# Ledger of designs, part 2: VHH binders against Octanoyl-[GcvH]:protein N-octanoyltransferase (lipL)

Target 1, 288 residues: Octanoyl-[GcvH]:protein N-octanoyltransferase (lipL), of Kyrpidia tusciae (d5wvb5)
Amino acid sequence: MKQVEWDDTLWSRWPTWRLVVEEQPGTIEEKIARDQAMGRRVAAGGPPTFRLWVNDPCLVVSRRDIVQGLRRGGDPPREVDGLPIRVRSSGGTAVPHGPGVLQFSLVVPRMDRVGMEEVYRTLCRPVEAVLGQRGWRAEFGRVAGSFCDGAHNLVVNGRKIAGTSQSWKGGLAVPGSRNRGYILAHGTLWVRVDPEQAADWLNDFYEQTIGERPIRARASTSLHLLPGGEGVDVRQVIAETANVLESAMGPQVKLERVRALTDEEISWGREGASETDPRRVAYGVDRP

## First folded at step 14 (VHH; from l1 with Y99W)

Design m4
Fold by OpenDDE, look of step 14:
Structure m4 (fold): chain B 288 residues (1-288), chain A 119 residues (1-119)
Amino acid sequence: as target 1 above (288 residues)
Amino acid sequence: QVQLQESGGGLVQAGGSLRLSCAASGFTFSDYDMGWYRQAPGKEREFVAYIYSGGSTRYADSVKGRFTISRDNAKNTVYLQMNSLKPEDTAVYYCATEWETEKVYFDYWGQGTQVTVSS
């Protein structure tokens, strides 16, 4: 029997996982709500879940981004160059989303003895494997000037190709807990993104909020810019990621692949979705 | 472990006042931002007030001028003074702390305290 080879990850910790593969884009509000819904399901005792998804073009910013802007006395912008700005309750800073960006999410119960590092490794291992199959070795590392920079970027040849963040919600998911929580980890892989354009959008946002243009276009790369990746698209990478996960898990870990969340789960996301409007996040109400 | 415990909720008449307290433990209270949120039946949880570690405050427009958030670092407690209460202020009020490290966002929530404002 083929055993999971990723010993430094959480993949072997649970006997059953859920793989959600969403190939169709949608609104960022919908997509964020689905991550939250998955979180609630997992917190309630559902299997840990890995999700591959794409969304419409937008800038996703953190609460930190909003707070920083507020401290300077400015209103949070709602859009930059026609791209809507939406807030996600996760760590890090602004991240561009669009059709050329693969989103991947991981949800596990919030438990003791689960470390941030382990969660990041778990989140990124499938993507690392895909990149490896294509002849590229990705490693964790900081890249100065890159979007949402941190120690757990995926870096290829000194350039960031994927960003990552986490959100730890609620309390420990242990028996008897009244506030069962979950860990949501999120990654973005640039598959077909123009780094110059992305940098401009991000810098426009930061200029409006904090009066700076900190993003360096050359700090990041995209899969289509790598040798041998010229014809790659997000759909192909989704398929490859799903395949590598299924192959890696083998018979030791059950990986249930689904195309979408259930209607019931989707409804949970809608009912409990975090506010994504930056002005509502800032002021509690819509401001024109 | 981080613990937050709300108190001070109850029934009050419109125009009345109420003071909520949130006792915090399990972390260096003075170093972290604190917030109050509320959730009415059938509605989403909404932001009410926020107090930064440095003492600055933010309020939802709906409560601005009526509610005051404050903190006592010596007591590890955050307060919400609610004046001129309205029926639409009826909700479960939650205390929360937020912090971030290594691009990991952490939130902790209390169990909530019920506030009911009668017309």
Scores: ipSAE 0.487, ipTM 0.841, lowest interface PAE 0.5, mean pLDDT 89
Fold by OpenDDE, fold request of step 17:
Structure m4 (fold): chain B 288 residues (1-288), chain A 119 residues (1-119)
Amino acid sequence: as target 1 above (288 residues)
Amino acid sequence: QVQLQESGGGLVQAGGSLRLSCAASGFTFSDYDMGWYRQAPGKEREFVAYIYSGGSTRYADSVKGRFTISRDNAKNTVYLQMNSLKPEDTAVYYCATEWETEKVYFDYWGQGTQVTVSS
């Protein structure tokens, strides 16, 4: 595979990256919390990290989603339609997780001269490349009615196929800093997702919390719904993403591929798992 | 442009009280949530208290019933009233705000103020 030039990304900013193609099992809470665990490591001086992972069925909502519900006088639900609701640390709004959804996360040190645009481009370039290899041009754009809508959705033929968000935590990750921080970017690619079902789940959540049903099923698509993608699975896309990334880096950037986070990061994920509880996020304690 | 400045820290005896203030600037204060965090020597920074833009509050279990977070939107200031202080409350206390744009969640932090509780 020929190298791809990604000059508008941060991939060349650091000489060494970690690629996590995650095979380590965990609860939905642990897997969500592992992004923050990676953040802690990176803030402490660990290598920038790109993580490919899959979660069990759940609705993953943002702090914003929790706050909006609270403002309207409701307790945040812990489940909807039998799906667990858990909270991520990044911005945006609710996204469905499941076996047909590829999660891709990026963590870099919080440094000067790093912009949110560059982070989004860095996050999405591998996925864009994979889509391109499959014959689909993905572009950034807003899609009204789509889940977690924003300017940096990946859009194919006018439909959202991937959502993205970021979280900037702590201060600058420089020597002597009392509060070394990190930038976490997260993306979700629909590989085998039923847009109608996903919309129903999300709308049920929003109806319960804020009295609205804002999600339009037709605003989003899934890779398996695209021509030529009928037989695609998440494992294939993970492999393709890893290969594209390795190929793109070439000899200039070292990409260390691993199948699991460190034991310490895994432990941090376990510790942070409780922080994904909507009630804990809302009230600081577990509330029935 | 966002700036947070903590004040009110100091040395107090166990059982004593202290009131921290955080002056905010560079954003529409009333529209944003504010929080207090603390970091003890050798420990990770931990959540202490949170006040939403709507006025609702949240506390860490370790400080619940002893600490009170409040805000004065007219003064762009968030406060932390700390009562019944314990030696384990000794830490640098930080004020923080959360801001989001383009699905990017940002936190901004003050420089911190030292709180020392003696036995």
Scores: ipSAE 0.454, ipTM 0.809, lowest interface PAE 0.6, mean pLDDT 91
Fold by ESMFold2, fold request of step 17:
Structure m4 (fold): chain B 288 residues (1-288), chain A 119 residues (1-119)
Amino acid sequence: as target 1 above (288 residues)
Amino acid sequence: QVQLQESGGGLVQAGGSLRLSCAASGFTFSDYDMGWYRQAPGKEREFVAYIYSGGSTRYADSVKGRFTISRDNAKNTVYLQMNSLKPEDTAVYYCATEWETEKVYFDYWGQGTQVTVSS
């Protein structure tokens, strides 16, 4: 593609967006819960937000992953190969977090006239543009055996480079009402990840939960493994993504770049951190 | 589109009974799990009862043995029979459903119905 198109995204839907290039410290679980905290703020009238962040090493799994393991009668694992396991609010399957993995999150108001495909395009377009500037053509697609497979993951040269998922919260189901709530979309981009090691981590989790090893290392790749990518790191990709957004946003869209979430959002993230615990999801207060 | 409307709330004496209904439309009701949640003034919304599409049920410990969730797929309706009510059951009760499609997780909530249990 000669130029990345932004017209089929939500970026022009609101006059102001917040871009968070996160520098705030936090525990693994606090950083995960901050996505929901941003959602809470957006639902209450705050600006739509795009967050670029990195977590400490862990595996992040879905509620479905936990439930499938419980049906086999086993307790959910608390760790695999020394990596803590945490649960996210969105769908999909397990993904790694860590210093070589860029997390990118999008939160917008929940609306009835917005489709999941438009949300995925909005989430991924900044990353797609950065990859394009480096000469890498990314497209949506499925790759059997890849982590978090689906139709709206990013694929380069037939291999998955980023997994994506969404969580649509607070939908008020009443006649004629616009649903109040938020849409969270989240992507996990492999910048400097060894696909063999990641497949081992993910498969060790699935072996302990469902007795299978479904992840094929060759179904995925990492930016540092692409031609010309040998020196790429996550901080560089973050900076480039922020620059791409600033350049792409015309005078009609104000992009408020910050390094920190609000104090209120940080507090909400601490409040929600325990909800990422696999055992709490499996056996917590909200479930018998 | 998706609609959930609760009914059957009201004022009841401690020890009494009440039956809530949730009428659903805009989706294939029999394919989806349904749940009841409640929120007392100044407290967080909490889980009450859940019924899977296959008919299995789950309950919060605080209501187990007193509340019964059921569904009528022909009427697209889920029910919560509440017996032996206590003042601490006073809350707004919400009907909800949660879905996943294409790695997108949704929830849908009704507007709620007030239940007040007097001493």
Scores: ipSAE 0.478, ipTM 0.749, lowest interface PAE 1.9, mean pLDDT 86
Fold by OpenDDE, fold request of step 17:
Structure m4 (fold): chain B 288 residues (1-288), chain A 119 residues (1-119)
Amino acid sequence: as target 1 above (288 residues)
Amino acid sequence: QVQLQESGGGLVQAGGSLRLSCAASGFTFSDYDMGWYRQAPGKEREFVAYIYSGGSTRYADSVKGRFTISRDNAKNTVYLQMNSLKPEDTAVYYCATEWETEKVYFDYWGQGTQVTVSS
């Protein structure tokens, strides 16, 4: 893959990147919180980071989801259908995590003249490349009835295969800033997900919180459901994603591949784990 | 550009009252929820009150019955009426909003206003 295909992304903006192919174990809360830990590191001057990770089964909801429930006077649920519910910092709505879902996160310094679309392109380009190598063209687009729907879903043949969102925290990461910030972008790629089951979980959550069942199973697909993808697993896709990214980087971009965040970031993740509690988000201390 | 500016803080005696204001700009104020938070020295920032775009409100248990959050959409301002103030209410009070577009979440905070309640 030629570097020219990535010119519309942020990958060439910084000379050094960190690629985390995460092997470090953790609770569902810790793993979610590690994205913010990465943000903290980047805001402090660490290299922009791309993280590939997998979570245990849970529903990960946004603050928006929590607020919607609160508007109706209900307490945020901590579980649905036996699945833990935890809150992420990025926008959008509920997404299922699990062994069949690849999580991919991007953190860059919050800089001026960085657009949301550019961040989405940067986030998704590796995944798009992998899908392309497998013979599938993924495009950005809305899919009505899909989970966490938005303009920047990855869509294959009219079905959502990946959801994306962002979170912009703090101020500009420039010299003299009192509150150096970061941009966090997060994506979920369905590798081996049953759309029917996922829809049921999500709809049960939404029915409980807002009295609706908005998710349509047919709105989304999974890589294993695509022709030629029957035997695919998340581990394989992670490897492919890492490889395509490494191959795509030119000589001016150094990509440092690691198997885990730093001990400090891991510690920050542990500290931030409690902040993923829906009740804490709703009623407790401020989110980081 | 989203801007939040708090005002109205100060020094008051226990049992006194203050009214905080937060002037907002840079977004469609009426479409977004607003919140007040506070941070006391050595403590974590904590939720105080929340007012939804629809006008409904929520309060921390510690301030229920004493504090009232309200909003004036015509003035792009959210208020926190604080009555029966206690020394434990001493903190920097922050106004906050959550703005989202294209599944991009933005949190915005004011600079804060100091509230000091003396015994």
Scores: ipSAE 0.439, ipTM 0.796, lowest interface PAE 0.6, mean pLDDT 91

Design m4
Fold by ESMFold2, fold request of step 17:
Structure m4 (fold): chain B 288 residues (1-288), chain A 119 residues (1-119)
Amino acid sequence: as target 1 above (288 residues)
Amino acid sequence: QVQLQESGGGLVQAGGSLRLSCAASGFTFSDYDMGWYRQAPGKEREFVAYIYSGGSTRYADSVKGRFTISRDNAKNTVYLQMNSLKPEDTAVYYCATEWETEKVYFDYWGQGTQVTVSS
């Protein structure tokens, strides 16, 4: 049975959620920084937020990826194979962004007695539901050699299709916070991605940083490569995801669907864009 | 539940000394790096000092030679010894830790302790 349960998620925790189906323009780094901007608004009392978005082509890596390269004595690369490299605030490893890749982000207030597994379930349940409607059963799992591997990535038929990560920021690290801060969870879903090409990009990055080529193209897949997925495109998946969320919300949970972040969030994204620069992460003052 | 609690702040004359403590609980303290940060009114938070789990240390240029960070793993406590205090050291001081597990990046912050350095 393909019925998706929502009871083990945070979706019923708040009476109002914001669903952002993003259409706002921005640079690669501004779009990445908008996740933190959403976090800042939620920490200041704004509603929990789920964001569906697409970036221009780049590789997005974690702080750990940069630090590992520094330990080997090399400057962090700013690009590989013509793709810019940017750093995100969450954990994990490198993922591609681009027109065939759906980014989905969740921001909730940081709270005691909420675990990282509950957050991963909350992040992924809408995507699980969309995949289930197409007959694809996604489950959490590890796939050795896949991009951004870990126990909480989404796997279909033994191959990874989405990578996930989180960032839990304390209120003091968040300007204007009225509470304990925010939890950001972020997923990268491969909708129309060539796994061989993506593996080359990711391996070229790791070769330059840690001297290894750890990504196996066959460990991952893309929706368009699944049976029945030949015509799938990112805009269709976005629309389906928004619809399943609206359908799943009961009368006690209001889902406010918008196409845009607030003017303040856009401004904060511009302010934070420089924090995505690999050189700033590597050589910025006051970083541990 | 991770908790960090600072203490030892207060009013002190320029040239004086204070010793801040940060009591930690809810995690295996000896496995994690610890840091001190400060924020003066109207200013951005700034890094002060850092101590790695292995014991090595790092300092902001503005405090190097005057401040010493240390840790006592038996007491789950990190300290900041502040000597030769100046009025520009006036701030709320916070201890913090950052860590990662299962692709989740965390930070944790204490509530802060006020340090005021008078002329």
Scores: ipSAE 0.423, ipTM 0.735, lowest interface PAE 2.1, mean pLDDT 86
Fold by ESMFold2, fold request of step 17:
Structure m4 (fold): chain B 288 residues (1-288), chain A 119 residues (1-119)
Amino acid sequence: as target 1 above (288 residues)
Amino acid sequence: QVQLQESGGGLVQAGGSLRLSCAASGFTFSDYDMGWYRQAPGKEREFVAYIYSGGSTRYADSVKGRFTISRDNAKNTVYLQMNSLKPEDTAVYYCATEWETEKVYFDYWGQGTQVTVSS
């Protein structure tokens, strides 16, 4: 199968990267907040980081999702169909988390002359390579009615399999500044997800918030539903993704594979966990 | 290149007034919402005031009735008029804007201007 190209990504931009294959325990909200904790470390001079992780079942929504619901009055929901709802820092719309869903996160220093397209390519290239090894060609694209739709989602055979989003934090807007903030990009890959069930959960959330049911189950798929994917599981995909990254890095890029974030990052994740609460976000979101 | 430059900070006695300005460039100012935030030493940055592109405003409870945010789209400038200042208002004040496109949230922050309110 054709080898995926890496030259149009940020992977060679820095001499050292950290690859986190996360095995640390945590609550749903702590695990979400760890992406921000990684960002804080990178902004303080830590190496750019790629994180592979899995959360307990929940729905993760954007700040925009909360604000749109507030326009209809009432408190935002904390739960739908027994699934907790939590808010992420990046853009986009609602996605499911759970044992069949792989989360992949990228954090790099925020700098001039880095564009959102290059960041999306950097985030997704490891996954594209893994899918390619299995004979599945992933490409960026929109699929109307899919979860978290946009031009930079991953699509296989016309159906979405991963949603992506970004958050660019700490941008100093002064002449000639060198930004010390971070860029977080995050993807949600459906490995073993029932699209009908996921659409029901996502639509129940949107019905309660904006009175609509916009998600069409047939717009999305999951790796286990692709030809040849019947036996795939998240642990296999994690291992393959880590191996692809280790194999793809050349002699000038050191990839430090670890199983845990630092103690400081774990502490920062605990501190930031409350920011994921929809009602906490609503009180601080006095905006459109 | 997005640029935000605050000015107008300084030392003032409690009960006094101060007006902050933020000059903006590098984007179509009239299309975007603008905000003021502040950070006291050892504390998290907190929301102060927000003005939407259409002109409506929002305030933190702690400043409501004392602070007024406004904008002048012809000058690409947002203002924070601060009246009845209290020592608790002492902080670095930041002008900021937040954008979203293609599922990417950006924030942009000025360098900040110090406001010190003496007892």
Scores: ipSAE 0.520, ipTM 0.770, lowest interface PAE 1.4, mean pLDDT 86

## First folded at step 19 (VHH; from q3 with A96V T97V E102D)

Design u14
Fold by OpenDDE, look of step 20:
Structure u14 (fold): chain B 288 residues (1-288), chain A 119 residues (1-119)
Amino acid sequence: as target 1 above (288 residues)
Amino acid sequence: QVQLQESGGGLVQAGGSLRLSCAASGFTFSDYDMHWYRQAPGKEREFVATIYSGGSTRYADSVKGRFTISRDNAKNTVYLQMNSLKPEDTAVYYCVVEWETDKVYFDYWGQGTQVTVSS
């Protein structure tokens, strides 16, 4: 197994970590909200957590995406082409979820010495390692026309294969703080995604909300489309990612691997599920 | 550092009015959207109103026609004029600013001001 670069990550900042390889079922809303649930847990003193999960088919958009549509005077859509639209708390723009997309989330306490760049690095190192083990070098970079484009895309051979974003909530997670906060980082890796289909869904959303079709299918790729990636599935990639994390972190920190969040976190996820509704985000109430 | 300080809350009878203020500092106020949220005990946080940097506004359905959000960029202050108050408007009201950089979403909340509407 290829050694994961350790020095530029946050792995050593905390002695205990949690790895959630999620097997707990849930609605698309609950699964999205579980990231914030992990945030609440970490802010309260829980161990920093890495989460590997998969969602049912949906478009997950940012608050920014909702606001942009509202500025044009339209209601935020709840679905496009029959695909549900839900809102996440992190930045960026729309990303497709589905059985062919690996979601990888990271939550750490909000600390004054934790920077945005380090969080992105920590989030992506395991995925980079997995891609590397498969013979592909992934690097950070912008890809014009790609979904949720930014400086911290994972790019393979000039095409985006993973998108990333963050959300910083609350205050510093230090003793005595009454407003303990957390940093949530989220990534999405295309394992078995049709770039054309994904682009169509995303463009339909953007056409409806802002009157544009900005996504280019060729800007992105999927692991199954790479040489040697034929036949790959998300389950395999999850296992590989977990193994990389255990191999890299296990010798240096206490890493607890679990198959589900705690019952309390699951409950918090259920409570937060309603906040993923675009109409509720827009208007503060549930709207049909 | 970003600071938001709400004021103007208090006890008022149903049908009465209050004007909330939020004094902001630590960022270029005029460049950012400002929001009011509220949270009643045992209830979820609720959106109330937004005034965008361009001056346009948005309201929750529950407060439309009764509440007015405004801003004074020279004073770095956002306001919430609340008329025709109802008992169900009782909550802690928060001033909120948010922004995004490099796909990182940030929000900041004030300490809140209590609004109590009696029957």
Scores: ipSAE 0.629, ipTM 0.884, lowest interface PAE 0.4, mean pLDDT 91
Fold by ESMFold2, look of step 19:
Structure u14 (fold): chain B 288 residues (1-288), chain A 119 residues (1-119)
Amino acid sequence: as target 1 above (288 residues)
Amino acid sequence: QVQLQESGGGLVQAGGSLRLSCAASGFTFSDYDMHWYRQAPGKEREFVATIYSGGSTRYADSVKGRFTISRDNAKNTVYLQMNSLKPEDTAVYYCVVEWETDKVYFDYWGQGTQVTVSS
């Protein structure tokens, strides 16, 4: 069995990491806001954190997606095809959430000697390892017409299976920061997704906002559509990812596996949930 | 290294005016949107104004018609002209720049400058 290399990642940079295999209930917007809540805790001195989670069906877009629609003179949509629309803090473009879609999030302290490439490798290496155990070779790459396209998506045989993005927040902006910020990296892995349905949702959003239908269903795939993937589900991938991390960490790196964020982080997620509303993003807090 | 340095804060009587400046370095200033935020004691940080790289502006409702954001790309400086000041405008004011490269969002914040409006 070919061993996965971890030396070019941040996993050994800190002596303690938190692995969250999330079982906490929450609304769609609360679950999205928990990524920033984790960031707030890490910026205040908490351990770097890796979170595995699943949301209820929705479409998650960037702030830039909202701003582009405003520049065309339209109000931001609150839903498309029955899916709620919510805004995330990281860059990129629209992605689906739902029971067949695995969300994986990484939060580390912000520092000048960490590059975005190293962060992407750290975020994706556990998933790359799980895919490799199943015989699938994932690599970073762009796929024209895919959802949330960029240079650091995960690609299998020329088709995108995960989109990734990052948010680097400065320390003075983060409550409770000790003049430290955080880096949040986030990935959306298609485990059991119908690419035609997903393309329709994403294109319907972009048609409403920018008048375009840029997403091609064939640019992306889902793990269950790969050879040998027919029986794969999100629960299996979560368990395998957690096990890969636990097996890969040596005695000098303590990986604390938990099912829940702290009560304080849950509270911060509730506070931050309103920031995911497209209308709040478009018009600000002090609008009528 | 990105650096933002605010200046021009101070004590002013209600109804008065102040002009804040933010000198920027470490990036191609004219390519980026610039923002002002503020934080009053015991309150959340709040948005004040944005000037986009193309020159368009956006304001919080609480400051519309009283505050003007502007930029001088030759001096790498963003300004906030604050007129008709109210005691409610008392806060630390922060200059902020943000950008995105390859789906990575960054922000940088200055150290802030205190504005105090006496009643």
Scores: ipSAE 0.489, ipTM 0.770, lowest interface PAE 1.8, mean pLDDT 86

